# Miniprotein binders against Pyridoxal reductase, chloroplastic (PLR1), part 32

Target 1, 350 residues: Pyridoxal reductase, chloroplastic (PLR1), of Arabidopsis thaliana (Mouse-ear cress) (q56y42)
Amino acid sequence: CSNNTSNITTFKPLKLPLFWPWQKVKMGPLSVSPMGFGTWAWGNQLLWGYQTSMDDQLQQAFELALENGINLFDTADSYGTGRLNGQSERLLGKFIKESQGLKGKQNEVVVATKFAAYPWRLTSGQFVNACRASLDRLQIDQLGIGQLHWSTASYAPLQELVLWDGLVQMYEKGLVRAVGVSNYGPQQLVKIHDYLKTRGVPLCSAQVQFSLLSMGKEQLEIKSICDELGIRLISYSPLGLGMLTGKYSSSKLPTGPRSLLFRQILPGLEPLLLALSEIAKKRGKTMPQVAINWCICKGTVPIPGIKSVRHVEDNLGALGWKLTNDEQLQLEYAAKESPKSMIQNIFQTR
Key: E = the ipSAE of ESMFold2; O = the ipSAE of OpenDDE; V2 = 0.75 times the mean of E and O plus 0.25 times the DockQ between their complexes.

## First folded at step 23 (miniprotein)

Design y1 (from x6 with V86I; at its last look DockQ between E and O 0.77; V2 from the best seeds 0.83)
Fold by OpenDDE base, look of step 23:
Structure y1 (fold): chain B 350 residues (1-350), chain A 93 residues (1-93)
Amino acid sequence: as target 1 above (350 residues)
Amino acid sequence: SKIRVEIVVESDDPRLLRFIAMLIKRMVEEISKKYGVKVEVEIEEKDGKLRIRVEIEGDNPEALEKALEMLLFRIFYMAIELGADIEIRIERE
């Protein structure tokens, strides 16, 4: 009796890619996924309840993102609270290094970090040293995108020029593949673009708060300038700190300090949350997936925060489809009926 | 009507605490101008703690609520961007 051990070739179903290679987005010399992931929650103790016991779960979330073709990861040198300062970059560097099963995809990872414009960074050399310290925490030789985290124009205009020269020096030294900015308004965005251009440094990205909660005249103007100048807009907080997720209401607030903020804002968001829920139900999608897909439809690269495999799985469902123009207009109308006072980041310039 | 907001920030870097104090002063001035509310600010720095008390006063309840919303939202983003741990308490009179 010949035991024909039938080699059950477990056909791992070819997981169709969530997006095609031609749907990758150009950011200067770089090619990135249509969505990235933000890591600002990594090391944030009080707002997010970070604990080192979560590191394995964060690693699994990172690996799942990378397996699904996400290659843009946003961080900052300021991320991580108290003694955990720089923890986000340390974790990201660890996870990139340990993802050995993904060796072919590791080389495609675009790390986009942001260097804080701290008042004590007074020289271009000190700002270049901040870039070196980020490279050390990340355990890599070169960054994908080095970003100025905010403009100092409103309170320290002389410092801003020193920081811009620091970006030039980072690029010239090959410490970064591309240069970007965050929290720049329309006027300052043009100024830094022109300053960098005259020095042969291309500005590749502008990171701003852009979502259904932050889509005002200023955001539309920044988007128009970015399109004209060939700058890629990165959308941070596409979910409005979680307000657009549908997980919370006036009767179901988050735990911790965020409860105060959400109690104040959520009652006025009812029209927007209703429109998100209706479209999500019609499309067989989640409210987060609709809100992220809207940012992509507007020609931005959203960077939602990740904390778990479940958050990655939910956010990945924002890819491979598109909202119709009518669905986008319905969401934008409902967003305009919600409290008109778009609250800008304290660091957002004119 | 009055709204009192107490903010406590802890950091081992006194430079960061001084920077946060400067940002909050600027934030409160902008809120006062934007919503036409009276805002008073007390700031105390001691032993790696920054205590900030903000009092918002005005006759229009809607302006007070919008001022509070803007204050809270900006403080949260400031804390995220700077990697600062913040406690917030709100009292209403």
Scores: ipSAE 0.832, ipTM 0.932, lowest interface PAE 0.6, mean pLDDT 92
Fold by ESMFold2, look of step 23:
Structure y1 (fold): chain B 350 residues (1-350), chain A 93 residues (1-93)
Amino acid sequence: as target 1 above (350 residues)
Amino acid sequence: SKIRVEIVVESDDPRLLRFIAMLIKRMVEEISKKYGVKVEVEIEEKDGKLRIRVEIEGDNPEALEKALEMLLFRIFYMAIELGADIEIRIERE
């Protein structure tokens, strides 16, 4: 401490930011950024207003995400409406292929897609063919994660084992590096884990609605099972379809069909929205950044939507810092005190 | 009191329309039992268009609103997951 009497200068070490996107987290045999991006809006004409004139901005948003260390992108073979069916996968594939930053490194992007569990996909071979069709649309030779989009247990329970065998075959044929599931509840998650484990297939992820608006007993049970079994939970709708952004109020509803949902739920979110706003102001962050950071604090990998450069810029600000334990508890208490929460996906099983 | 919901879906694949219709029928039965409301469903498929009219009726305003809430969210997520453009119109009495 006596600087005038020594030759040695003490240097303050560089602080390593928490949830640093270049410090990947494990997802089975894969390494992914602590946040990814969802692409369901890419080709969704009615709910999100997709037009092909937006493609250049979507490409710039994709490049910005890559430049900032994001390597996980989630899509599905059903994404894109009407004549644009499959458009989300086509756009993602195009952006990966055209990326100068990925030249020669395209396999470092972890593409997670989902295969719809349509009741007419009756054989494991048909399910494998759905994977091949996704690879064709994406113009890549191998997926990071092939996901069963939902369980058929509620409407075609005998079909489910056929689709599980399809996931096994995708892996055995080298079409995917790992497999995952979406909308699986605790009972079905344990069952598919045991099925795949005995066949040597890595179940790396379970993707469910998980957020400050979807953190009830069932969601926490799914999270606990994922932790016990070594499955990474991927959080979809981390912002509650925009309800946690702070952009809207009873006097300023979103345009389009989401206004119907906001009218039902938003008035009942005041305790949570106030807590989000207070913490956001205290930390110099936005409310979306706080809500997404909370998902990461819980050990999940959130996949907020990607629609514009501005959305990616804001969402990237959820990284590089961590809510304190007290701030996490404050948010969770406020969520429990709020009379409303999100309702689960029609495909979510128990 | 009565709430009417009209749902319109277009698709070139009649299997998708029939799947959506089945999902909505199953969902409204769950809603009816969960909230103790009367639910009536009328389904028409014509020229690649599926039109579903759901009528929710009951004496408890809170139960009616909870039923509507569940219906709306589940239709929205169905539209997201299936990649379907689903129009929704609500009429209250």
Scores: ipSAE 0.864, ipTM 0.939, lowest interface PAE 0.5, mean pLDDT 91
ESMFold2 (binder alone), look of step 23: mean pLDDT 83; pTM 0.799

Design y2 (from w5 with L76F V86I; at its last look DockQ between E and O 0.84; V2 from the best seeds 0.84)
Fold by ESMFold2, look of step 23:
Structure y2 (fold): chain B 350 residues (1-350), chain A 93 residues (1-93)
Amino acid sequence: as target 1 above (350 residues)
Amino acid sequence: SKIRVEIRVESDDPRLLRFIAMLIKRMLEEIAKKYGVKVEVEIEERDGELRIRVEIEGDNPEALEKALEMLLFRIFYMAIELGADIEIRIERE
């Protein structure tokens, strides 16, 4: 009478991914998760209350995103206020380097950063040096996507071609795997696409404010151009700086500087917020998950902000499902019925 | 009707302060034209601090409020994109 368990086959439970590998999206030579995360809050003291004591929680949030198949992280050389200038890039680089799940596979993370079009960046060499400085802060040898943060056409049109040539040089020198732009309106987007194409540099991504609160005629025109030219649209502020979360009302505003914005437009969002709430309840999802999923359904890659593990847990629930066409139309009509929407970034051109 | 806005920015890079001042001045000219309001601007830079005092005036209260709305959102996104701590105070009359 002996216990012999060697003949019993045990099967490990299959862990289903939040999204399938074929749901990844192309950005030029890159294959990215259908959602990424933005890091502008990392180092922002006034708007988000960043303190270095939060870094361990941010690192845990980064690891949770990686464990769930997220590989796109967006930052910028300007992110971080005051003496924390560049802190967002430094934190992201630290987290990539220290990640145990990425041992020997750090190049599988797609780091997208942006180079500010400061008026003192006057030569292509200076712009290339900005890229090298970003690589140094990130502690990596190559970016996934190097992005021109905004167009100078509105205030320094002669500078802009110099910065476009800087993007060409970054690509030719192998400093970036892909080139993108941020805050380019429809006219400038076509112009830079054509400029880069004649120089053998594909424009792989365009990043703009795109959400249920930012889908007006101009934003839809940008999306149409992206679709036509093979440019992947990256949606920033997919939750309208938190207005689409359902956490706030005219009598329950956020603390800090956002309250000024929320006071101006949140009361005018009731039709959209009710539609989001109704669909979220029906699908067993949260309102942020529905709003982010809508961006995914439109063929964009949203990059919601990341501050805590709890926020990443919630946002990851936007993956693995799709709003029906009727649900998408319901949300879009409710957004049009809402008398308020987001105001465009000062840097978005025509 | 008149709205007064004070904008404050601190930076150890005077080039950033001057760039922010230029962007705000251009934005205010666009706002004045778009909403038909009058805008007066006083700019002071000293000791790593930029102070911009804005006075927005007009007879149409709805135009004044829309002008303020655009100003607030554009400054907020400017603060995000430039990585700058930009403080805003608003006084309505």
Scores: ipSAE 0.870, ipTM 0.942, lowest interface PAE 0.5, mean pLDDT 91
Fold by OpenDDE base, look of step 23:
Structure y2 (fold): chain B 350 residues (1-350), chain A 93 residues (1-93)
Amino acid sequence: as target 1 above (350 residues)
Amino acid sequence: SKIRVEIRVESDDPRLLRFIAMLIKRMLEEIAKKYGVKVEVEIEERDGELRIRVEIEGDNPEALEKALEMLLFRIFYMAIELGADIEIRIERE
């Protein structure tokens, strides 16, 4: 009696994709997930408490994101504090290279880095060299999106033109597949778009602070211009540094320097936090998932920061569903009852 | 009513310290105009360290709190985007 041990191939249940291929977002020549991940915390000691002992946990978080079809990763050459300058790009490059189980998906990774407009970057050649230094830290031959990190128009307008020419040269040299900007206001966004268009360089993305805490007249105007010009809006800080997570209150502040900021802002956010909590409960979702989903519903690509596998899992739960128009309006109303003066980034231009 | 803010920045790059000092000064000028508050600023730079002392003065307590909120928020984003470690202390009178 030959015991034919039938190899029951345990069908790993087909993990349904969190989003469909037609839900991918076009950014110039690139196709990206409807959400990306930001890496500003990688190497940030004071605000985040980064330690090199966290690198394995960050790698697991990156791999989990990539396994779930996230292919947009945002970084900057300025990320990482003190001796850890450029650490975010170094870690991202390491994780892309070491993701051996994901070889087929490695080629789909879109790295979007930002080059700081430092006062000492006075020539287009120095700005192109910043791009090369990012490529070296990332251990890749070509960037997905090369971004100008901010405009110098308000304090060094002559430098800004040199940096714009640097973006043109990066594109022409094939160092970047696409060009983007960050912290551009509506007027400067039009100017750089026109400058790049005249040189045959498409502006593919604009990255601004956009969330339920940052949805003012200016953000809506930037979005309208982006929609008209075929520019994709990337929303950074979709969770407002963690204020929209529901983890903190006036009685439960974060540790470290952020406690000062949160003590000032959280009391005025009660209506918004209540609306987020009510909708989250009704939908069987978390408050972060609702806040991120709102950014997607507004036609932006949010880039929440990742710190651990748990943060990736929570943020991934923002995909595969959509807030109703009424739920969006309820959140926007509650956000308007919160302190009217949106605080913008110091680098945000007009 | 007065709010005192002490900002301490450490960096081995004196160019970065000077750039941060310029950004904070511009930020404070905008805050003063926006909220109608008086702002006084002292800046000290030594080897690897920048110290900024800020006094915010005004008759409207709500305007003072909004000025402080804007200052803190902008400093935090500046620190993130520049990769700088920034310590902040606040005193109220």
Scores: ipSAE 0.820, ipTM 0.927, lowest interface PAE 0.6, mean pLDDT 92
ESMFold2 (binder alone), look of step 23: mean pLDDT 84; pTM 0.818

